VH-VL binders against Uroporphyrinogen-III synthase (hemD). Designs and how they scored, part 33

Target 1, 246 residues: Uroporphyrinogen-III synthase (hemD), of Chlorobaculum parvum (q59335)
Amino acid sequence: MKTVLVTRPKHQAAPFVRELEQYGLSTVVFPTIEIRPVAGWNVPDLTKFAGIFFTSPNSVQFFLKHLLQTAPDELKNLQQTRVWAVGKTTGQDLEKHGVSIEPLPKIADAVNLMADIDPAEIKGQTFLFVRGSLSLGTIPELIAEFGGTCVELTVYENLPPSLEDTQRVKDMLAEGKLDCLSFTSPSTAKNFFEAIGSKELSDSVQIAAIGTTTSGALEKMGIKVDIIPEYFDGPSFAKAIAEALK
Key: E = the ipSAE of ESMFold2; O = the ipSAE of OpenDDE; V2 = 0.75 times the mean of E and O plus 0.25 times the DockQ between their complexes.

## First folded at step 22 (VH-VL; framework fv_durvalumab)

Design x1 (from w5 with light chain L55E; at its last look DockQ between E and O 0.13; V2 from the best seeds 0.00; counts 0 for: pae E 2.1 > 2, placed apart)
Fold by ESMFold2, look of step 22:
Structure x1 (fold): chain C 246 residues (1-246), chain A 121 residues (1-121), chain B 108 residues (1-108)
Amino acid sequence: as target 1 above (246 residues)
Amino acid sequence: EVQLVESGGGLVQPGGSLRLSCAASGFTFSRAWMSWVRQAPGKGLEWVANIKQDGDYKYYVDSVKGRFTISRDNAKNSLYLQMNSLRAEDTAVYYCARDFLDWYIGYFDYWGQGTLVTVSS
Amino acid sequence: EIVLTQSPGTLSLSPGERATLSCRASESVDDDYLAWYQQKPGQAPRLLIYYASYEATGIPDRFSGSGSGTDFTLTISRLEPEDFAVYYCQQYYESPRTFGQGTKVEIK
């Protein structure tokens, strides 16, 4: 009987676990994308920034919720500032609140977002990056490379798995008791390897990614992806894993 | 332009059978989950059943399990609902809907105009 | 299963007025897995809002969704004659997916 690690939040994992078990597979649920708001930050004076970057629907949601509760007058300033969003979902959240966004990148990642910005527009200017605790440093790095300054504001944090659960997973990997690691977003994968503290895996461990965005993130981390479903939904993912392991 | 056109509704006696059809166009039918949703006269909406892209997963509301069968023919861009052992409480307008799953559950982004099923003596 | 209760049952307003429709869930609908639909007399439902606050393609800007957890709101900022219809909320957080009973927005 083969065992699949599941990295989705517990309430979302249940139907997937049930389906994998019906295929004759065992599961270990190890959620890596649980999120909570960061308390105690203040909305900065948005007029001090030449532009603002959001790379996640979570960063928009937590920022706007706090802004509307504590500094609602700053919404007008956000509406008058240049705002970049990486993806369609992130952009739609902003547009719902009357925020105009710059054109979305063709490929929804920070590198492609920044590639469309003339470095001359960044030099000597100060930008705000609204982020989560585990967001990548790509935007601050490129702003600095172009001669600008990036102020980072963390508005939510990712909850790491418990130390006890993490040690159990490490032990299972070392003992050859995990046959497949399944990931449903770039953050599930990145958070997993951050929690484990190593990207080194036995060749016997199969890596499953629900779609091309997740597999691309894994490949950029140097992790070969073995399993990708035909369709990017839960039932298709479970089927692809079961077929590969059986 | 996405279009969903239901047919096969009508009057049937309790215990009878009826087969509904839905003809789809304007999108790649074989790449979409599909659902049936019903609305009793003067009442709200109730999800009835859905079916995966390749037809290998089918889900039903408890009240129709064992009596209704959802199916699809991707070569004909068609969705079907076979309804057996019909009861008065199955009387409703039946809508064909494109089902967008976010993981395992989803919402309905396109609807047909519906076909009326009346179960009465 | 999660029961959605909409209020008011009927909302009688004139064109140009603001409409506020409530949807309350019996259990928390986390991650904003909630949709809103419009149904005009004799017509099929039409998707307005998904993920509690995202407007579907082609939906007028006067429609907006908000809320989280157990309390969700559909707002029509200025009613047009074509907006007099029944509105349904639907959760897709857990199985079985369920609809609210509807709020009828009618001409005063």
Scores: ipSAE 0.395, ipTM 0.716, lowest interface PAE 2.1, mean pLDDT 89
Fold by OpenDDE, look of step 22:
Structure x1 (fold): chain C 246 residues (1-246), chain A 121 residues (1-121), chain B 108 residues (1-108)
Amino acid sequence: as target 1 above (246 residues)
Amino acid sequence: EVQLVESGGGLVQPGGSLRLSCAASGFTFSRAWMSWVRQAPGKGLEWVANIKQDGDYKYYVDSVKGRFTISRDNAKNSLYLQMNSLRAEDTAVYYCARDFLDWYIGYFDYWGQGTLVTVSS
Amino acid sequence: EIVLTQSPGTLSLSPGERATLSCRASESVDDDYLAWYQQKPGQAPRLLIYYASYEATGIPDRFSGSGSGTDFTLTISRLEPEDFAVYYCQQYYESPRTFGQGTKVEIK
């Protein structure tokens, strides 16, 4: 029985897995990206901050979830603190929790958000920036520039595959247990090979791309694509893989 | 040149029915997923339904399930949308669009000019 | 469903200026399954960007897309008179596919 690696997120992989299994193929799901809460942080005393910045819906979600679980009494403090949101969605999510937000910037980015704040209000003050692992450092930088202090609190992470899962895939490749690597977007291709740390594959491994854009991305990476379906959809992709591995 | 031409729009009473058509040319119609996307007057865009090349797969936005039926005739290079039990909130310009997929859903690389459906008493 | 919120609602600029449009998702749009469209009055939408940063065929170089996760940006480096229109973002990461409410770029 041939085995196909599926690089889609777990919640997105199921339909494709089903299609592949219809052809008698085994599958290994290997998501190339994951959003996870950061563990081990404590909700700080929010009264110590002149203001709090949120730049994504995820920052609000993960922050408040943890706050409500571990320090619910701080919610009232949050509701009494000046809070800046970068965009409408972030702001709305905060407001759902009774948090009043400062006026939103016209353009939803950190630069424009900071541009709307009087530097005099920043000078000598301490702010909290609730962020993700990939959040830009624009807000801390500008706060510092204006003579303020910014405490950064990372509450979620955009993570590559775990080392354990990555090693599992590497082992499978080395042992010849994977017959096909399937990619459904340029980013899945990029992230996969970044995680694996090598573009060297056995000739016995087929590379499958769902479409020409994905294929093009792989080729730019120096990866030869062996399988492209006639029609760029899930069922057709599964069929193409099955036929190629027959 | 890819062309999509919608027809069949018009004024209809609530509870009424309409059938929209889309004539496609300039590409191999039988090889493309097709969608309907609508836009209420002065509002944004809303995906309505899509259909696989051979018609084996059909998907709908929840608000039209049970009322709308998407279909196609590849021999005639035509896409259809049967709309039953129409409601005022169905009032919109309905666009025929070609799907470009990296899975079961994707983006729309070509659009028709749309046909207006008005549901009013 | 994934809700896309675009900002600002209206952007007033002059020809030659840089336009920056934001599209924010209620949850992460993974694999960069995000597209941008341009729509002029009385016309159908036109695809500009797909996979967040890939330009569609025939789209001028002044249009570019960037971003990942929940934050995406469409940039018009130098506005041309024909660029004044409404712009929509659209995610195709999760069904149903959804659009932002649009940003109108108007002449100042």
Scores: ipSAE 0.300, ipTM 0.721, lowest interface PAE 2.0, mean pLDDT 92
ESMFold2 (binder alone), look of step 22: mean pLDDT 92; pTM 0.936

Design x2 (from x1 with light chain S26Y; at its last read DockQ between E and O 0.52; V2 from the best seeds 0.66)
Fold by ESMFold2, last read:
Structure x2 (fold): chain C 246 residues (1-246), chain A 121 residues (1-121), chain B 108 residues (1-108)
Amino acid sequence: as target 1 above (246 residues)
Amino acid sequence: EVQLVESGGGLVQPGGSLRLSCAASGFTFSRAWMSWVRQAPGKGLEWVANIKQDGDYKYYVDSVKGRFTISRDNAKNSLYLQMNSLRAEDTAVYYCARDFLDWYIGYFDYWGQGTLVTVSS
Amino acid sequence: EIVLTQSPGTLSLSPGERATLSCRAYESVDDDYLAWYQQKPGQAPRLLIYYASYEATGIPDRFSGSGSGTDFTLTISRLEPEDFAVYYCQQYYESPRTFGQGTKVEIK
């Protein structure tokens, strides 16, 4: 049974993994960039904030997971604090935990959300912004413009694969346990070879690229592409890989 | 030249049904994913549903799942949207669009002129 | 879900001026999976830019796209009267695909 490496983030990989498995293939998911919790932060005393902002389902998920594990008493304080959410899913995730969110403007972006807040409510007040390492700084900038203070709490970050996961893939390559490496963008290809630290592959390993941009990037790295689908969608890519591996 | 022409819009009561059609020409219809995208009056754009070349994969935005059915007839170069259990929030101009997928998500390289669906008592 | 915020909401300029439209994302849109559309009054949208910087077929050279990650820009180097429209960005990196709220470019 043939095994295909999948280089997309875990949550994006699921439908592709399902397709490959329906063709009788095994899969190993090795996200070459993934979202990981930030270690070493403590849940602050939420009663010290006039309000809290969340801008992503990720910020809600990582914050609440850590809160429930390390400071569950603060959930009550979160439920009693003014909370703003950017995005429909972000708000829904908070509501599932009994957290009421402030009304959203018709155009629910940070600029319009902040414009509906009376500047007098911001002046001299301290707010919490729960964010990822790459999140936009729009909310802190606007709070500062209105004379407030914004404490930024980074709860997740975008990271290359762990050393443990990388070593696992290196071992599988050395043992001949991977029959196909699949790449769905130039960055998945670049990040993969940076992570493993070598462009040397056994001749038995097939290289699949979802489209011409990805195959071009691989060729510039000196890696010959064996499989390119006719159509660049996930189902067509899975089918092309399955046909090539028989 | 790519051409997409929608039809079948109109006024309908809440809970009612409509069937939208889109006639395609100027490209090989059977080689393209197709989408419906809507725009409520005075509002922005929202993707609604898409369908693979042979019709074997269909995807929907959560708000219409179970109520709307996308389909296609490649022999007639036609795309359809069956809309059931219509709500006031479904009021919009509905555009037929050619969908270029990269992975499982994509962008829309050609659009029709749209057909207005109004859901009102 | 990746929310996109466009700025400014309205851009009032004269023909011949350069227009710079911003689209910013609350999560990284990796691999430049971002498109720009133009919607003229009473018309359907049309594709201008895909993969953040690739110009669609038949689009005038005065339109260009740039940026990556969380910050993307549409530039119109020299506005013509036909360019006064609403412009939307759209990401296709993360499900569900999402559009920005639009920037209206209007004649001063």
Scores: ipSAE 0.596, ipTM 0.845, lowest interface PAE 1.5, mean pLDDT 89
Fold by OpenDDE, fold request of step 23:
Structure x2 (fold): chain C 246 residues (1-246), chain A 121 residues (1-121), chain B 108 residues (1-108)
Amino acid sequence: as target 1 above (246 residues)
Amino acid sequence: EVQLVESGGGLVQPGGSLRLSCAASGFTFSRAWMSWVRQAPGKGLEWVANIKQDGDYKYYVDSVKGRFTISRDNAKNSLYLQMNSLRAEDTAVYYCARDFLDWYIGYFDYWGQGTLVTVSS
Amino acid sequence: EIVLTQSPGTLSLSPGERATLSCRAYESVDDDYLAWYQQKPGQAPRLLIYYASYEATGIPDRFSGSGSGTDFTLTISRLEPEDFAVYYCQQYYESPRTFGQGTKVEIK
C-alpha cells in the first residue's frame, strides 16, 4: 500500500485524507504550520478585569481549554465578566461555554468594537486581551489610547512543525515509507522544504502539486513535479495521485 | 468563455420562499465546485453556500443553515439555491461563482452578474 | 471565522499614483490562502490575486499582492482610470470563507 504525505492544514486535512483512503492509499498528515498552545501561563484572577476581549476562535479554544484544566473555578468569573468578541464564530464559541458577550459590532473589527464602548468605561480600567502570537494589537492600542490598561495574554501560537514531527517525516523518507509528497499551495511547498532542511529526495518519491501555480513554485525551488491533476480540486487531486501510484 | 447567469431574484415577503438559478457555460460544469455569494445593498461580500461536483458535499454559512438549500443539475449545467423562511437581512444581490482550488475552501475565479433578492413587507 | 479588516476605508488618489491597500486578519491566514477582488459599480467582483501574490489570468502587471500571516497588501503601481473601484480581500484558509469590508479607491 502506498503512502501519501498530506501537507494541508490540520482542519483541512480530513476530507482530503478520506478521499485518498478511498483509493486504498495510506496517509501521513504533516501540516507545515501548526497551531500550538503556549505553555506556562496561568489563568489570572478574572474578577480583577473590567472586561475581557477575544478576537479569534482559537483564542477562545485555547484559553478555555487551559482554564478548564487548571482553574475550572474561574469559569464562573468569566461568565460574570463583561466579554467582547470580534467575529461571530468567536462569540458563538464563548456562548457555548455559558459566557455572555457584549453585542457584536455591525462591522466585525476591533475599531468598531471599541467604538461601541463608552470611553468613560475604559479610562482607568484594566482589561484582559486573550490573543494568539500573531493577533493584531488594535485592542490594546485603543485601550491605552483611551486611558485604560490592557493585559495581554498569549494563549496560542502559529509555528513550523515540531522538531519531533519533522524528524519523523525525515525518517520515513529515509526508510522509503513515503511514496508521494502532496502540496496544495506554493507556501506549503516552501514551508515543507524549509522544515525538512533539504530538497534531496529519493527518486522513488513522487511529488504532487494540486495545480500549475503550486507546481511552478516547486520547480522554481528545483523540485521536479510528477503529478498534477487535470482539475485543481481535492477530489481530482486525490484521483491523480492514486492513478500515478497505481 | 466562462459564463454564469443568475436568475430567479425578486421581491418576497418575510417568511417567503424563492429559488435562484444559475446557468453555466464555457467550462465543464460537472467538474467544478460552485458557490453562492451575496452582497447586501451598499455592503460587502458574504459567502453563502457551496456544493461539490457530484452534490455529495454541501456547506453553508451559519446564518442560512436550515433555511437555504444549494443544489445542482449537472445535466443542465445549472446551480440552484432554494431559499426558505426568508428574512430582511437576506436582502442582497446573489452571485453565482465558480470555486477554484483547495477542496471545499477556495477562491472564486468567475462570477455571474448577480440577481437581486429583496425581502420586504 | 477569520475576520478581515481592510484599510483605509477610502483611498483618494489621482491617476498615475501608487495605491497601497491593506488587509489585516485577526487570526493568521496560513498558507497564503488570501485573494483580492475588484468590484466596479453595478458589476460582479473580479478576481485579481490569489495565493496572496499571484495574479489571476488577464490581470495587468500594475496589480500585485504581498504579505503573509495577518498582514496582506494589494498594490496598484500606477492607477489607471479604470482602477477606481472597491477592492476586497478574501481568506480561504478556514471555513467559512470571509471577506474584508472593502476599500474604495476613488479619484481625488
Scores: ipSAE 0.833, ipTM 0.927, lowest interface PAE 0.6, mean pLDDT 94
ESMFold2, look of step 22: ipSAE 0.515; ipTM 0.801
ESMFold2 (binder alone), look of step 22: mean pLDDT 92; pTM 0.935
OpenDDE, look of step 22: ipSAE 0.108; ipTM 0.697
ESMFold2, fold request of step 23: ipSAE 0.555, 0.549, 0.480; ipTM 0.827, 0.828, 0.793
ESMFold2 (binder alone), fold request of step 23: mean pLDDT 91, 91, 91; pTM 0.929, 0.932, 0.932
OpenDDE, fold request of step 23: ipSAE 0.828, 0.252; ipTM 0.927, 0.737
ESMFold2, last read: ipSAE 0.320, 0.501; ipTM 0.649, 0.797
ESMFold2 (binder alone), last read: mean pLDDT 91, 91, 91; pTM 0.933, 0.933, 0.933
OpenDDE, last read: ipSAE 0.804, 0.744, 0.202; ipTM 0.917, 0.900, 0.730

Design x3 (from x1 with heavy chain D56S, light chain S26Y; at its last look DockQ between E and O 0.15; V2 from the best seeds 0.00; counts 0 for: pae E 9.4 > 2, placed apart)
Fold by OpenDDE, look of step 22:
Structure x3 (fold): chain C 246 residues (1-246), chain A 121 residues (1-121), chain B 108 residues (1-108)
Amino acid sequence: as target 1 above (246 residues)
Amino acid sequence: EVQLVESGGGLVQPGGSLRLSCAASGFTFSRAWMSWVRQAPGKGLEWVANIKQDGSYKYYVDSVKGRFTISRDNAKNSLYLQMNSLRAEDTAVYYCARDFLDWYIGYFDYWGQGTLVTVSS
Amino acid sequence: EIVLTQSPGTLSLSPGERATLSCRAYESVDDDYLAWYQQKPGQAPRLLIYYASYEATGIPDRFSGSGSGTDFTLTISRLEPEDFAVYYCQQYYESPRTFGQGTKVEIK
């Protein structure tokens, strides 16, 4: 059985993995950019907050996942708390869990979101901002400006590949366990080879690029591309890889 | 040279219908994803819909779902947007754009000059 | 959806000066799935940058893109008279694709 390395982020890898598996291929997922849950945080007493802010779908997903696993009784409290979402997708994800959200701002940004809130409602109150590691600090800043207190809870983070995972991939390459490396963007290619620290690959390893932009980037790096699909989409890419590895 | 030419825009009353067309040349049309992007007067840009090469996949922004239909005729190198149940908020210049994709979504490397759709009573 | 906020809203500069435009996302735009466009009055947008830092074909060297995650920047090293326009960033990391509200670069 042939093995394909998938370099897409974990949350985006599943559909492609499924496509590859349909052709009887094994897969190893090695995200060049990882979104991971932050470990070690506890769901706070949500009744202590005048409101909760969410500014990304990921914040909702990771927060609720952990909440349901560790403090399911707090879901009711969340459903009874004023909740602000910056955008439609974030709001919809909250609503799927029975959380009522405040009206969305006309312009989906933190400044406009805060502009719709009466400053008198913020003054002297404590709010929770559920965020990612790269989330903007606009909400806490504005809350502070209005005389409120903002507790920040980071529930997910964006990270490069771990040293352990990188070493695993290196070992697999050295042992000839990988038959194809698949790339779906110039950045995945760049980040992969940066992590690996070498552009030297065995001739037994085929390089697959989903499109001409990605292939061009690889070629500029001195990497020969062996596989490009006829159509630049996941299913076609999987098919092309499968055909090449037969 | 890549060229995209939109047509079919005009004045229509609320609840009315229009069909936009885009004539493509200068590239293999049947190999490209295509999109419609609109811009309300004095406002920013909003993606509206896109369609796969063979038409097997169609995606829409939520605000137009159920009202707009994107289609294409590769033999005629043409892209279409059927707009039904038009609203005042649909007033915009509608651009035909070629998608450059590595995956299912991407950026727009070529744009037409646009066609104006005005929805007013 | 990913919300993109551009700043400043308006940038007043003279020819020959350096322009720095910001595009911020409230969610990380992974894989550098970000593009920049230029739009002149009465014209269609023109692609300038794709994948955050790659120049489109035919784009002058004075245009450059940088950034990752939530912070992206378009730089015009030396403004030419023809560069005064509105500039938009656009993410294509997730559906629906979204644009920033635009930055107007105007002549001082």
Scores: ipSAE 0.030, ipTM 0.607, lowest interface PAE 4.4, mean pLDDT 90
Fold by ESMFold2, look of step 22:
Structure x3 (fold): chain C 246 residues (1-246), chain A 121 residues (1-121), chain B 108 residues (1-108)
Amino acid sequence: as target 1 above (246 residues)
Amino acid sequence: EVQLVESGGGLVQPGGSLRLSCAASGFTFSRAWMSWVRQAPGKGLEWVANIKQDGSYKYYVDSVKGRFTISRDNAKNSLYLQMNSLRAEDTAVYYCARDFLDWYIGYFDYWGQGTLVTVSS
Amino acid sequence: EIVLTQSPGTLSLSPGERATLSCRAYESVDDDYLAWYQQKPGQAPRLLIYYASYEATGIPDRFSGSGSGTDFTLTISRLEPEDFAVYYCQQYYESPRTFGQGTKVEIK
């Protein structure tokens, strides 16, 4: 039985898996990005900061979860300090925990947030930026530009698949147990090869792209695409894969 | 050139019925998923329903389930929306749109010009 | 369902200016399944951007999309008179597909 790797986001994989299985194919689901909490950080003394910045609901949720578990008394300090949120959802999550926030920017991005702050309020002051591993460095850069200091605290990460799952896929590739790698967007392709750490594939492994945009991204990476469906939809993609693997 | 032309809109009393049609040309209609998307006057866009290439799967937004039926006739290159038990909230311009990617989820790469449905007593 | 919030509701600018339109998803959209549409008065929407940053066929290069996760941006680098319209973002990360409420770009 031929086996197809499915790189679709976890919650979108089931319909595609079902179509592939209707053609008698086996599947391995390997979504390429997950959001996970970061371990090993301590809640700092929040009274040491002139203010705290949050740019994502994720940064709020993971920070507060850890704070409530390990240093619940610091919630009072958070409630007593100046807190900025980039967007409405981030601000609402903070307010649910009794945290007052500074006025929201009209445009939910870091540049607009910082534009509303008088640089004189930043000079010589120390701020905390609660972030994810892939968060943009805009806030620290602007704080530094205005003469302040920004302490960055990473509380969640956008991780590739687990090392165990990644190693399993690598082993299956090396053992010839994956007949096809399927990609439904440019990001699924890029994230997959970043996770695997190699673009070297056996000639027996077929590369499937749902359409020309995805195949173009693969070819720009130096990956030859073997399967592109006649029509760029899920059922046609499953059919094209099944026909190529027979 | 891809063309989608809606028809069948009009004024209907609450509780009434109306059937919308969309004539397609310039692409292989039988190979495309198709959607209806609506826009209430002065409001934003809302996806209503879509249908698989062969008609075997149909999906609806919750607010129209049991009242609206999407269908297609591939021999006539036509998409239909049968709307029953109409409510004032169904008043909108209804657009025929071609789905791109996936069975029930994607973006809309071609749109018709729309047909107005008004539900008023 | 994923709620998309567009900001600002109305953006009043002059031709030649840069326009920056924001779309926020209340939950992370991991693979940037986000599209942008332009709708002129009395017309159907037109696809501008898909996969957050890929330009649709025939779209002027002054339109660009960026962002990931929860924060997405449509930029019009130099507004032309024909660009004054309503712009919608749309997610196709989960069902049902949903649109933002729109940003009207109008002449100042």
Scores: ipSAE 0.011, ipTM 0.512, lowest interface PAE 9.4, mean pLDDT 85
ESMFold2 (binder alone), look of step 22: mean pLDDT 92; pTM 0.935

